VH-VL binders against Flagellar assembly factor FliW (fliW). Designs and how they scored, part 11

Target 1, 154 residues: Flagellar assembly factor FliW (fliW), of Carboxydothermus hydrogenoformans (q3adg3)
Amino acid sequence: MFILRLFSPAFGEIEADESQIFSFPEGLPGFSHLKKFLLIRHRDNSPFFFLIAIDEPEIYFILIEPSRLLADYHVELSCEQQGLLHLSEETPVLSLNIVRIPPEAKEMIINLKAPVVFNLQEKIARQIILDADYPVRYPIPLSKVKEKADAGTK

## First folded at step 23 (VH-VL)

Design n6 (from a5 with heavy chain L107Q, light chain N53K)
Fold by ESMFold2, fold request of step 25:
Structure n6 (fold): chain C 154 residues (1-154), chain A 124 residues (1-124), chain B 107 residues (1-107)
Amino acid sequence: as target 1 above (154 residues)
Amino acid sequence: QVQLVQPGAEVKKPGTSVKLSCKASGGTFSDYAIHWVRQAPGQGLEWIGEIIPIYGTANYAQKFQGRATLTVDKSTSTAYMELSSLRSEDTAVYYCAREDMHWGSKQTYGMDVWGQGTLLTVSS
Amino acid sequence: DIVMTQSPDSLAMSLGERVTLNCKASQSVDRYLSWYQQKPGQSPKLLIYDASKRATGVPDRFSGSGSATDFTLTISSVQAEDVADYHCQQYYRYPWTFGQGTKLEIK
C-alpha cells in the first residue's frame, strides 16, 4: 500500500494511506486551488474528522458526521450533483459538515446548508449546497456530541 | 487592502424606498457574508441582516423583515440593501461589512472589513 | 433578542492606565462575542472575536475575556489613539445584537 507522509503544523507528522486521500475537482470555497485533501477521523468513537490540504497542510477543516446527532437532517442531492460526484445507486457515500468551535466554547456551529459529500469508491468529494432550507449557522452543544459518541461505542 | 465603497449620502422622503450600494474594491464577496448595520445619530449599532451569496441565504432582524431586501451582484462585486416605506426613524448611517465564511484553520471571525457608511436622511 | 448591556457608558482615563470595559448579555452567548472599536468619525473596526482572540493588527495591549453572560475588554496601558467608542456584539443567535457602547476618553 502507498504511505503518505505529511507534516502539518497542527497535527505534526502524519502517516496515512492512499485510501484516505480525496480529490476535490473544484476545491473548497475560498480554496479553489487546493485539489487534494487527507481525511482523518479524530478517533474511533468520535463523529469528528479533520480534512487537511495536502499541498498546504497548515490549512484544514473540522468536519462532523451529523446524521447520528440530527435525526431529521437529510442530504438530498440533485441528479446533476449526483453526476458530478459519479454516484450510482450502489456507490458508498459519506456526508460530513464543516464546523467551527471557538476556544473554550460549549457549543459548536455547523454549516448544515453545505455538506461535504465523499464518493468513497472513486475518492472524489465536493461541497454541495442543498436546496432545502437548512441553516448555514446551526449551533449544537458539545455535550450532545459527547452523549452521542458515548452511546455509539457499541 | 480590500475596501468596501459606499456612496456618502442619500436624502429621501417618508414613504419612499432606497437602494443602498456597497462595492468591493481590491477583493470579492465570493466567500463572504455581507452584513448591513446602521447607526442612528448619537446612538449605537443595529444589525439589519446578512446575505451569504455562495449559499443563497439571507437573514434579517425581525423589525426589518418585509421592509429590507439584501442582494448581491456577483459580476460587479456589489451588495445592495433596499429599504422600503421609509420613515424619519430610518435616518442613520448605513454600513456594509464583510465576514469571512470559509471556516478553515487560522480564520479571523467577525466583520473584519467595513464600508465608510452612507448617511441616509429621511425627512419631508 | 439577546440584549447586550455595556458599562460604564463613558469614562476618562490618564495615559498608561489599565482600562476594563464590561459587557453583559441577557442570556448566555457562550464564546460568540466580538468587540469593535469605533474612533470618532470612523466606521467600526474589529478588535476581538470569539471572546478572546485578537484580530489581525490589533496591539497586544488589547485583550478580551469572559464567557456566557459576562465579558470584559481590557486595555493594559491606554494610549492617546485608543480614544473611541467600544461596542460588544454577540453572534450566537439571530438577530446579531450590539451593546450600546462605552466611550473612552483621555483626560
Scores: ipSAE 0.780, ipTM 0.889, lowest interface PAE 0.9, mean pLDDT 90
Fold by ESMFold2, fold request of step 25:
Structure n6 (fold): chain C 154 residues (1-154), chain A 124 residues (1-124), chain B 107 residues (1-107)
Amino acid sequence: as target 1 above (154 residues)
Amino acid sequence: QVQLVQPGAEVKKPGTSVKLSCKASGGTFSDYAIHWVRQAPGQGLEWIGEIIPIYGTANYAQKFQGRATLTVDKSTSTAYMELSSLRSEDTAVYYCAREDMHWGSKQTYGMDVWGQGTLLTVSS
Amino acid sequence: DIVMTQSPDSLAMSLGERVTLNCKASQSVDRYLSWYQQKPGQSPKLLIYDASKRATGVPDRFSGSGSATDFTLTISSVQAEDVADYHCQQYYRYPWTFGQGTKLEIK
């Protein structure tokens, strides 16, 4: 219904609708003033997403959906954290993790300690710091992403 | 611009401990990793460890595991490194350095803000 | 621990000459390598990160290249202000480790 148009130096002209926009009540670390982000999947079969700041679209993050790559990674939210995200038992949720990928690198680094959790119904999101003992800097081969896609795992 | 302020010198005897400070001036540590690196006279740089206050994590080089303790006082924007069981081989300049942990676009990665260092001398 | 070995240990160059400094890792560090400049009596300053990206405010004459185990810092035209020790550092696996350094002097 509603079309948002913005220009990003990295992505050029972008058209998006309301369903792709999320409110970040506390922003992200280092960007607490940025309250609205556009979430775009990289490709149809890709586990990668881009999270683009609407008010400053030169600022973006690369996110990955880890559940398809890391079977033992579990995002468990406290009651307080669930409340901050307005989550109930039936609320559709997406959990993504911020990554670093240097140019021409063979491995990416995933922040497993602090996923970004999206309430898909109310369109709010927060970076959540997990109680579980997960690393902030977790290396994983980019080839593992391709291997899972080739196997048809979903 | 942020500056990391460290005391200039400390003198200690073997077998004692020291707690070195690193204060952020004109900024904060809240969204950063704080690293500690030392340099013995005429020698290269040696990484001791890091603390990332927002995530509540710390990592140490195995050589310093059990001897070094990294902490941050968020209210005063001051990082601390405590080193116990001092030996003459611990004589070095000790630097603190800040690494931006945003991981967003347009970020420089690495330790881009350093303190001037504290010269620790361990001798009897 | 990943050992970083730099060569040469020292060199003296004339103004305007091209300088090449080498850094080898004992195992692959991928692209997770930085270069630091340390002028006499000063703390280190970040020059290059992610193997080839120049930090803010670093002159264009500094460039980095390489991947895996072999890395190079190049100064295209050496200036008097470039007198310093140069350190490579890997941040691929804990613990972070530095090379022993290369001392650059002007003849």
Scores: ipSAE 0.790, ipTM 0.893, lowest interface PAE 0.9, mean pLDDT 90
Fold by OpenDDE, look of step 24:
Structure n6 (fold): chain C 154 residues (1-154), chain A 124 residues (1-124), chain B 107 residues (1-107)
Amino acid sequence: as target 1 above (154 residues)
Amino acid sequence: QVQLVQPGAEVKKPGTSVKLSCKASGGTFSDYAIHWVRQAPGQGLEWIGEIIPIYGTANYAQKFQGRATLTVDKSTSTAYMELSSLRSEDTAVYYCAREDMHWGSKQTYGMDVWGQGTLLTVSS
Amino acid sequence: DIVMTQSPDSLAMSLGERVTLNCKASQSVDRYLSWYQQKPGQSPKLLIYDASKRATGVPDRFSGSGSATDFTLTISSVQAEDVADYHCQQYYRYPWTFGQGTKLEIK
């Protein structure tokens, strides 16, 4: 069993399973050189995740399950986009959205235009720009986050 | 060092259109939002709109909806704002400014780089 | 639209004094507030973002505080080079809006 150990200034010492490591073949916008990220859930059953760059652990993103906030938000990928992620009908997929949360904020800004989609089988992920007309900045109160867990869907 | 370069001045007549340019140099272009802000003489700042090249989206203040058009040329790292049906009240310095859209932990948000502004004078 | 109101409209201070500038939003903008400094004849410069974070290169004497509707920019010890107009701006909801600005002068 492979265990990853790294230090992040924001999180301290992190110990994680290899199954939590995802490859980003193209990195993320502005971070094309970062190809490996650690995905960790904030807490058990929390809708929040942290995406931590393994090669630069000071760089991380806050992600959220959109189903915990928006019932009518659906991520639809083109055939090309599915191909880029090696997705099939049987592939387990997790779709998360990057959020901005200033210190001590009670509101978050969520990017609905460009979710991060994870192939949980092959452990590859990409930020995908959706064709649908979703806002890049969608403000929503943190208090509106649903407590009930919902599985990641395609 | 990242810079946004704007032409110094434009003079137009009422009812005409103007297309202002904002050229970025010294960094990436598509992964930043370009905002347009104007300032009438002796007045405060007024937000016109933004364009986010990486997502292909633009947002406008309602006041400028249908009259302002934001575009980009990624090949030249240049943003444009076209303003039609010009009136005397449009006389102002027009600024372009960039905002980081990466949303990582180490990012600085807000409009962190500004052009020098273009003085647009609308007069008969 | 969210209306941003700054106070005072202008003030004159002596060198070394503590300066307090206020910005009020017509509705809550949470922590999504920036402050800009605009020196005479120059473009605005980002000072503070997310209500209290200093932009790169901004002197420590500048600080931002506040949340929801009431925000403050503080200069702990005003310097001659601080003569400028100061603008607050919310980026919580579209359209983004600025205050009318505060003019700071030195006596």
Scores: ipSAE 0.902, ipTM 0.942, lowest interface PAE 0.5, mean pLDDT 95
Fold by OpenDDE, fold request of step 25:
Structure n6 (fold): chain C 154 residues (1-154), chain A 124 residues (1-124), chain B 107 residues (1-107)
Amino acid sequence: as target 1 above (154 residues)
Amino acid sequence: QVQLVQPGAEVKKPGTSVKLSCKASGGTFSDYAIHWVRQAPGQGLEWIGEIIPIYGTANYAQKFQGRATLTVDKSTSTAYMELSSLRSEDTAVYYCAREDMHWGSKQTYGMDVWGQGTLLTVSS
Amino acid sequence: DIVMTQSPDSLAMSLGERVTLNCKASQSVDRYLSWYQQKPGQSPKLLIYDASKRATGVPDRFSGSGSATDFTLTISSVQAEDVADYHCQQYYRYPWTFGQGTKLEIK
């Protein structure tokens, strides 16, 4: 099994398997040159993830499972968007949202307008701008994060 | 170096409208939020609103809701603020400022680049 | 709206002295607070964001601290070039709001 060894200033030495590597064909906004990212769950059963740029490990994003916070938040993709991600009805999908968390903050700001959607089968991902009128900045206390995932669309 | 360029001054009569421009150069445009902030003579800063081109979202302070309109022209990397029903109290320097919407670990947040401001004078 | 109140309104300090500027929020803004410096006839410049992070190019003598409702901008040793108005701003809730500003002068 392929093992990726990466050093990130924020995380130190990281060991991951190839199943955690995702291709971003268009990169991320502002980071179009970064095409490969490592997705790591913060802890076992944690709703938080780190998305680390493999080519520039100093660059990472914090992501969260929205189902752990918002029961009424639903990611609906257009046919075009589904096509871009090579999604079918049988494709396992993970949808996460980028969050901003200043140091020592008790509140986080979640971008609900543009989730990152992962095709877990083909290991491709994109940040998708939703047509729905979701806020770009949604403040919420960290303490409101649920320990267990609600039954939702995965 | 990234710059926001604004016209120097505008003079308007009460009841009219003005459309102020803010042209970005030296970097990307759509992936930043453009904020508009004004400052009356000898006063503090007042937030008017923001537009986030990449998401097509604009937010306004209630005070300016319905009277201020924020738009962008992505092809020219220019943001606009139109203010209608002008009053003498609208006399101020109007700034545009950008905020990085890339929420990565290496980003500087806040309004990190400001235009030089446009002095709007509203007088009869 | 979250009201930001700065204190003092103005102060005059001697060169090399420690300067402390205060900013108080009417309700908690957590760590979502910025400080701006505005020199006479110039546009504001970002000094501090996320309550304590220095913006690029900001001298080490500037530091931000605080959380929730009480924030402080400190200049460890004030210099002549630090003469300016200083503004705090919260970006926790819309609308974003600024303090009324503090004017710093040198004696």
Scores: ipSAE 0.904, ipTM 0.945, lowest interface PAE 0.5, mean pLDDT 95

## First folded at step 24 (VH-VL; from n1 with light chain Y53N)

Design o2
Fold by OpenDDE, last read:
Structure o2 (fold): chain C 154 residues (1-154), chain A 124 residues (1-124), chain B 107 residues (1-107)
Amino acid sequence: as target 1 above (154 residues)
Amino acid sequence: QVQLVQPGAEVKKPGTSVKLSCKASGGTFSDYAIHWVRQAPGQGLEWIGEIIPIYGTANYAQKFQGRATLTVDKSTSTAYMELSSLRSEDTAVYYCAREDMHWGSKSKWGMDVWGQGTLLTVSS
Amino acid sequence: DIVMTQSPDSLAMSLGERVTLNCKASQSVDRYLSWYQQKPGQSPKLLIYDASNRATGVPDRFSGSGSATDFTLTISSVQAEDVADYHCQQYYKYPWTFGQGTKLEIK
C-alpha cells in the first residue's frame, strides 16, 4: 500500500493512503497547475473535508457535505458533465461544496453554484458549474451544520 | 501589475443609456469578480452589482435591478456596465473593482484593485 | 439591506496620535467586513479584509478589529499621508453595502 507523506503548514505532517488522492485534470480555479489533491475528512462523522494540494501543501480548501446543511440542494449533472468525470449509474460519487471560513468566523460562505464532484472509483474529481441558478456565495451559520451521520451527496 | 482602466468621462442626456467599460491590463478577469461601485459628488460609495465571469453569474442591488446590465468580454478582458433610463441622480464617478474569487487557504476577499473611475454626468 | 453606519463623520487629529474609526452594522455580518482608504481625488484602496487582515502593502500602523455588528479601524500613529476618507463595507449578504464614510484630516 502506497503511503503519501507530506507536510502542510496548516496541518503539520500528514500520512495518507493513495486511495485518498484524487486527480483534478483541470485543477481548480486559480490553481490550474495543481493536478493532485489529498482529500481528508476533518474527523470521524464530520461533514467537513480538507482538500490539500499535494504539490503545494500550503494550499488547501475546506469542503462540506451539503446534505448536512441544505435539504433542498441537489446536484444535477448534465450528460456532458457526467462524461467529463466518467460517471455511470454504478459509479460511486461524492459531491462536496467548497466553503470559506475566515479566522474566528461564526458563519461560512458556501459555493452552491459549483460543487466539487469526486469519482471515487477512478479517483478523478472536478469542480462543476451547475446550470441551476444557485448562488456562488451563500452565508450559513456554522451552528446550523448537522452532526448526524449522512452519506455523501451524488 | 494588474490595472483596471476606465474612460475618464461620459456625458449623457436624461432618459438615454450609457455603457461603461473596464479593461484589465496586466491580468485577466477569469479568476475575479468584477464589482461596480459609484460615488456621487461628496457622497459615500454605493454598490451597484457584480459579475463573476468564471461562474457566469451576476448580482445586482435591487435599486439597479432591470436598469443595470453587467457583461464581460473575455476575449478583450473587458467588463461592461450598461445603465439605462439615466437620471440626473445617476451623476457620479463609477468605479469598477476586482475581488478575488479563489476559495483556498490563500484567498483574500475584498476589492483589491480599483479602476480610476469614470465620471458620468447626466444633464439636459 | 444591511445598513453600515460609521462614526464619527469627520475628525481632525494631530500627527502621531492614535486614530479610532468605528463601523456599525444593522445586523451581524460576522467577520465579512472590509475597510477602504480613499485619498482626495483617488479611487478607494483596500486596507483591511475579513475584519482584521491587512491587505498587501498596507502599513502596520493600520489594524482592524471587531465582529458581528461592531468594527474598528485603528491607526496607531497617524501620518500626513493618512489624510483620506475611510469606508467600511460588508460582504456578508447581498447587496453589498458601504458605510457613509469618515473623513480624516490632520490638524
Scores: ipSAE 0.909, ipTM 0.950, lowest interface PAE 0.5, mean pLDDT 95
Fold by ESMFold2, fold request of step 25:
Structure o2 (fold): chain C 154 residues (1-154), chain A 124 residues (1-124), chain B 107 residues (1-107)
Amino acid sequence: as target 1 above (154 residues)
Amino acid sequence: QVQLVQPGAEVKKPGTSVKLSCKASGGTFSDYAIHWVRQAPGQGLEWIGEIIPIYGTANYAQKFQGRATLTVDKSTSTAYMELSSLRSEDTAVYYCAREDMHWGSKSKWGMDVWGQGTLLTVSS
Amino acid sequence: DIVMTQSPDSLAMSLGERVTLNCKASQSVDRYLSWYQQKPGQSPKLLIYDASNRATGVPDRFSGSGSATDFTLTISSVQAEDVADYHCQQYYKYPWTFGQGTKLEIK
C-alpha cells in the first residue's frame, strides 16, 4: 500500500498507490527499457487512461477502453499469451488500446492490432499482437467519445 | 546513424518480375514501418505500400494490390518489394523509407529515413 | 483514395522572399498531413509532420499550418538551398497519398 508521488511535465504532480503500478516485462515497442508504468484514468467515467513511465515520466501513452466505441472488437489471447500474462479464468483483466492524438486533432488513431492487456491481480501487463486481422492505424472521431484527450497527446 | 541501402539500377523486360532490396545499415527494421514509394520520370511520388514487422501486417495501395509483395528478413535487416507482371509504366525510381511509428507521447510519424532509390527500367 | 492537390504547380522566387505553398485534400485528413522536400537528384526529406511540427534538423524558416482540407507550407525568407520539389502527403486513411508536388526555383 505505498503511495507513489511522481512528477510528469505533461501532468504535473501525480499521486497514486501500488494498485496503479504495472510491470511491463517487455516494455513497449520503441521503449523496451521502460519496465514500470503508472496507469491512471483520465476522469471518472472517461474511457481514456494514461500510461506513464515511472522512470521517464515525460514518456506516456494514451489508452482507450474500446468497448464503448467498437462493440464488435474482440480481444482473444492465445494460450501462450495467456501464460505470459499469468491469466486464468478468474483473473481480473483490463484490455486497453493505445491511441495517438496530435494537438488540435479532431480524430484519434487507435491501434486495434495490439491491445495492452493488464493482469489486475499480479499487476503485469503486455502489449499483445492479435491473430485477428485488425488494423494497426484506425481513425476514430473524438466526437464519438464526447471527451477530448488531455494535453498529454498534444 | 541508420542508412537504407538500395541497389542503384535494375533493368527488366515486360511481363517479368523484380524483387527490390533495402538494407538497414547501422540499425534494424523490427520496431519500424517500412514504406515503398516510387517516382516515375518527371512525376510525383506514389505510395506503394508499407510493412510493419512487429505487427506482421502489410498495407498496399489498391493499384498495387495483388502485384506487389512486401517482406522483411529480420536476420539480415533487409526489406524487399517484389513487383510482378512488369510493364513499361512501372519504369521509375523506387524508394524505401523507414518510419518510427511508436505510439508514445513524443511520437513523430513520418518517413524520415529514405534510401537513395533504385532506378527500375522496364523495356523490351 | 484521398486526392491531394497542390498549388501552384511551380513558382520562382527571389532570395529572402516569403513563400507559401498550398495543399488541399479531397476530404478531411484532420491534422495527419506531412510535407516533404526533394532537392534535385535526391531522395525526399521529411520537413513537417502532423500539419505543423518541424522534423528534426529542419530550419526554423519552414513552418506548416492548416487542418482538415487546407494546408500551407511557409518558407520565411527563402534561401538558395530551398530549390526543390515540395510534396504534401496524408496519412489519415489508407492508402497514403501524395500531392503532385510544387516546384520551387530561385529567379
Scores: ipSAE 0.828, ipTM 0.905, lowest interface PAE 0.6, mean pLDDT 90
Fold by ESMFold2, last read:
Structure o2 (fold): chain C 154 residues (1-154), chain A 124 residues (1-124), chain B 107 residues (1-107)
Amino acid sequence: as target 1 above (154 residues)
Amino acid sequence: QVQLVQPGAEVKKPGTSVKLSCKASGGTFSDYAIHWVRQAPGQGLEWIGEIIPIYGTANYAQKFQGRATLTVDKSTSTAYMELSSLRSEDTAVYYCAREDMHWGSKSKWGMDVWGQGTLLTVSS
Amino acid sequence: DIVMTQSPDSLAMSLGERVTLNCKASQSVDRYLSWYQQKPGQSPKLLIYDASNRATGVPDRFSGSGSATDFTLTISSVQAEDVADYHCQQYYKYPWTFGQGTKLEIK
């Protein structure tokens, strides 16, 4: 097991396992040159994750897993998209959505149109643009996130 | 730095259509939302709609649904707004503006770069 | 549509005075509010986003505050170049809407 050591202005010193590192063959919007990201969970039982660029660690994204908060949200990948992520039926997959949270806001905005999909076996990830008619800017109360996290702990 | 370049003026007859352009100079639109906002003489600002090319989405104010069409040519970094069935009340300055859509730690929110506007005059 | 109402409609100030401009939303827009400056004959310029964050290059004399339905733009010491119309804008719910503006002049 290899321990990655990284300094980020926002997070300080980070020690992480190689299994938390994902290859982004096409990067992310505005950052096509950034090909490697570290994925870490905010806290135990938190639905929030951080995705930190390894080569430029001042650049990071806040992600959330929407499944328990949005029952009608479904990530359906095309055959081409599945191929680009090297997915088969038994491949473990994680789907997260980029969010923004203004200071002192009571609601965050989720990009439901374009989840970031992770192949947990091969450690490859991409932002996928869904064909379904999902909004790019979807507000959701932060209190709903706290409520669902507490319910999942019981 | 990036500039949004728009033609200064257009004159059209009622009942016709216009296709207004907005070209990014010194940058691109690939990771941005492009907004269109108009301002009639002596009036406030009115949002027409947005297009987000990387996500293939467009949103319009209901008033412009069916009359306005937003497109982007990524190869030329040019956004377009087509407005059909022109009326005299469509006379206004039409601005394009961009908004950063990468949503990362360094993202700024809001329409941070505006074109100088195109004055559209609709009269017989 | 969310109606944005600004007050006052206009005001004239002496150089160096503190200016307070108000913006009220017809329903909560949380923190999703921006302020724009529009100098005579020019396009709008972003001043404040997310209710209180200054955009790049905006002088420290400009500050924003508020949440939900009541928002304030403050100019701590007005200068001659601040002569402009000021617009608030919500980006919480489509369609995005602007206030009617406040015109600031120097006496």
Scores: ipSAE 0.776, ipTM 0.887, lowest interface PAE 0.9, mean pLDDT 90
Fold by OpenDDE, last read:
Formats: C-alpha cells, structure tokens, sequence
Structure o2 (fold): chain C 154 residues (1-154), chain A 124 residues (1-124), chain B 107 residues (1-107)
C-alpha cells in the first residue's frame, strides 16, 4: 500500500494512503496547474474535509457535505459532466462543496453553484458548475451544521 | 501590474442607455468577480452588482434589477455594464472593481483593484 | 438590506494621533467586512478584508477589528497622506452594502 507523507504548514505532518489522492485533470480555479490533491476528513464523522494540494501543501480547501446543512440541495450532473468524471450508475460518488471560513468566523460561505464531485473508484475529481440556479456565495452559520448525516442522504 | 481601464466620461440624455466598459490588463480575468459600484457627487459608494465569469453568474442589487445588465467578453478581458432608462439620479462616477474568487487558503475577499471610474452625466 | 452606518461622518485629527473609525451593521455580518480608503479624486483602495486582514501594501499603522455588528478601523499614528474618505463594506449577504463614509482630515 502506497503511503503519502506530506507536510502542510496548516496541518503539519500528514500521512495518507493512495485512496485519499485524487486527480483533478483541470485543477481548480486559480490553480489549474495543481493536478493532485489529498482529501482528508477533518475528524471521524465530521462533515468537513480538507482538500490539500500535494505539490503546494500550503494550498488547501475546506469542503463540506451539503447533506449536513441543506436537505433540499441536490447535485444533478449532465451526461457530459458525468462523462468527464467517468461516472456510471455503479460508480461510487462523493459530492462536496467548497466553503470559506475566515479566522474567528461564526459563519461560513458555501459555494452551492459549483460542487466538487469525486469519482471514488477512479480517484478523479472536478469542480462542476451546476446548471441549477444555486448561489456561488451562500452564508450559513456554523451552528447549523448537523453532527449526523441526514437519514435521507447517503 | 493589474489594471482596470475605464473610459473617462459619458454624457447621456434621460431615457437613453449607456454601456460602460472595464478592460482588465496585466493579469488574469477569469479568476475574479467584477463588481460595479457607483458614487454620486459628494456621496458614498453604492453597489450595483457583480458578474462572476468563472461560474457564469451575475448578481444585482434589487434597485438595479432589470435596468442594469452585466456582461463579459473573456476574449478581450473586458467587462460591461449596460444601464437603461437613464435618469438624472444616475449621474455618478461608475467604478468597476475585481474581487478574488479563489476559495482556497490564500483567498482574499475584497475589491483589491479598481478602475479609475467613468463619470456618467445624465442631463437633458 | 444590511445597513452599514459609519461614525463619525467627519473628523479632523493632528498628525501622529490615533484615529478610530467605526462601522455598524444593522445585523450581523460576522467577519465579512472590508474597509476602503478613497483619497480625493481617486478610486477606492482596499485596506482591510475579513474585518482584520490588511490588504497587500497597506501600512502597519492601519488595523481592523470587530465582529458581527461593530467594527473599527484604527490608524495608530495618522499621517498626512491618510487624508481620505474611508468606507466600510459588508459582503456577508447580497446586496453588498457600503457605509456612508467617514471623511478624515488633518488639522
């Protein structure tokens, strides 16, 4: 089993396995040159994830499971978008949303317009711009984050 | 150095429309939201709206909804604001400004680069 | 809409004095607050974002503080070049809104 050892200024020494490494063929906005990212859950059962650029570990994103916040938020991908991610009905998929949480903030800004979708089988991911009219910036109190996953969402 | 270049002035009659331009030079365009802010003589700043080219979305203040239209030409790195049904009250300096749309650890949210503004005078 | 109210409307200070500008929001904007400096005849310039982060190139004498509804811009030792209008702006909820501005002059 391949073990990645990485130092991130924000997180210190990180050890991860290859199952946590995802390829971003297009990178992320502003970081198109970064193609490999480490996805780690904040803690057990936490809705928060960190997406850390392997080549520049000082660059990281905070992601969240939208099911822990919004019951009526649904990510629907077009056939083209599914194709870009090599998705099929049997493909295990993870959809997370990027959030911005400034220091000492009590509220986060979540990007609902463009979730990050992960193909957990092929370990590829993309930020997808949804056709649905979701806001790019949506403020949510951190206190609204559910500790448990909604029973209706996997 | 990144700059936003705007025309110096426009003079229009009431009831007409104006399309103001904002050309970005010396940097990236698609990584930023473009805001439009106006300032009437001797008054404070008023937010009109923003366009976020990366996501193809625009947001407007309700006051300008239906009257202001924000567009971008990515090929020329130029943002446009069209304002219709001009009134004397629309007389102001109109600024475009960029805001970082990065969401990572190095994100800086704020209008960090401003155009010099376009003075729009609406008079009969 | 979130109303931003700045105080005072204007003030005149002596060189080297500590300047305190206030910005109040009609509801909480958490930390999503920026300060801009606008010198006479110029475009606004970003000073502070996220309530307390200095923008690039901003002198150390400028500092921002506050959270929720009450924010402060402080100039530890005011200089002649600091003569300007100062604007606070929230970017917590649309529409973005600015305060009415504070005019700072030197005696």
Amino acid sequence: as target 1 above (154 residues)
Amino acid sequence: QVQLVQPGAEVKKPGTSVKLSCKASGGTFSDYAIHWVRQAPGQGLEWIGEIIPIYGTANYAQKFQGRATLTVDKSTSTAYMELSSLRSEDTAVYYCAREDMHWGSKSKWGMDVWGQGTLLTVSS
Amino acid sequence: DIVMTQSPDSLAMSLGERVTLNCKASQSVDRYLSWYQQKPGQSPKLLIYDASNRATGVPDRFSGSGSATDFTLTISSVQAEDVADYHCQQYYKYPWTFGQGTKLEIK
Scores: ipSAE 0.909, ipTM 0.950, lowest interface PAE 0.5, mean pLDDT 95

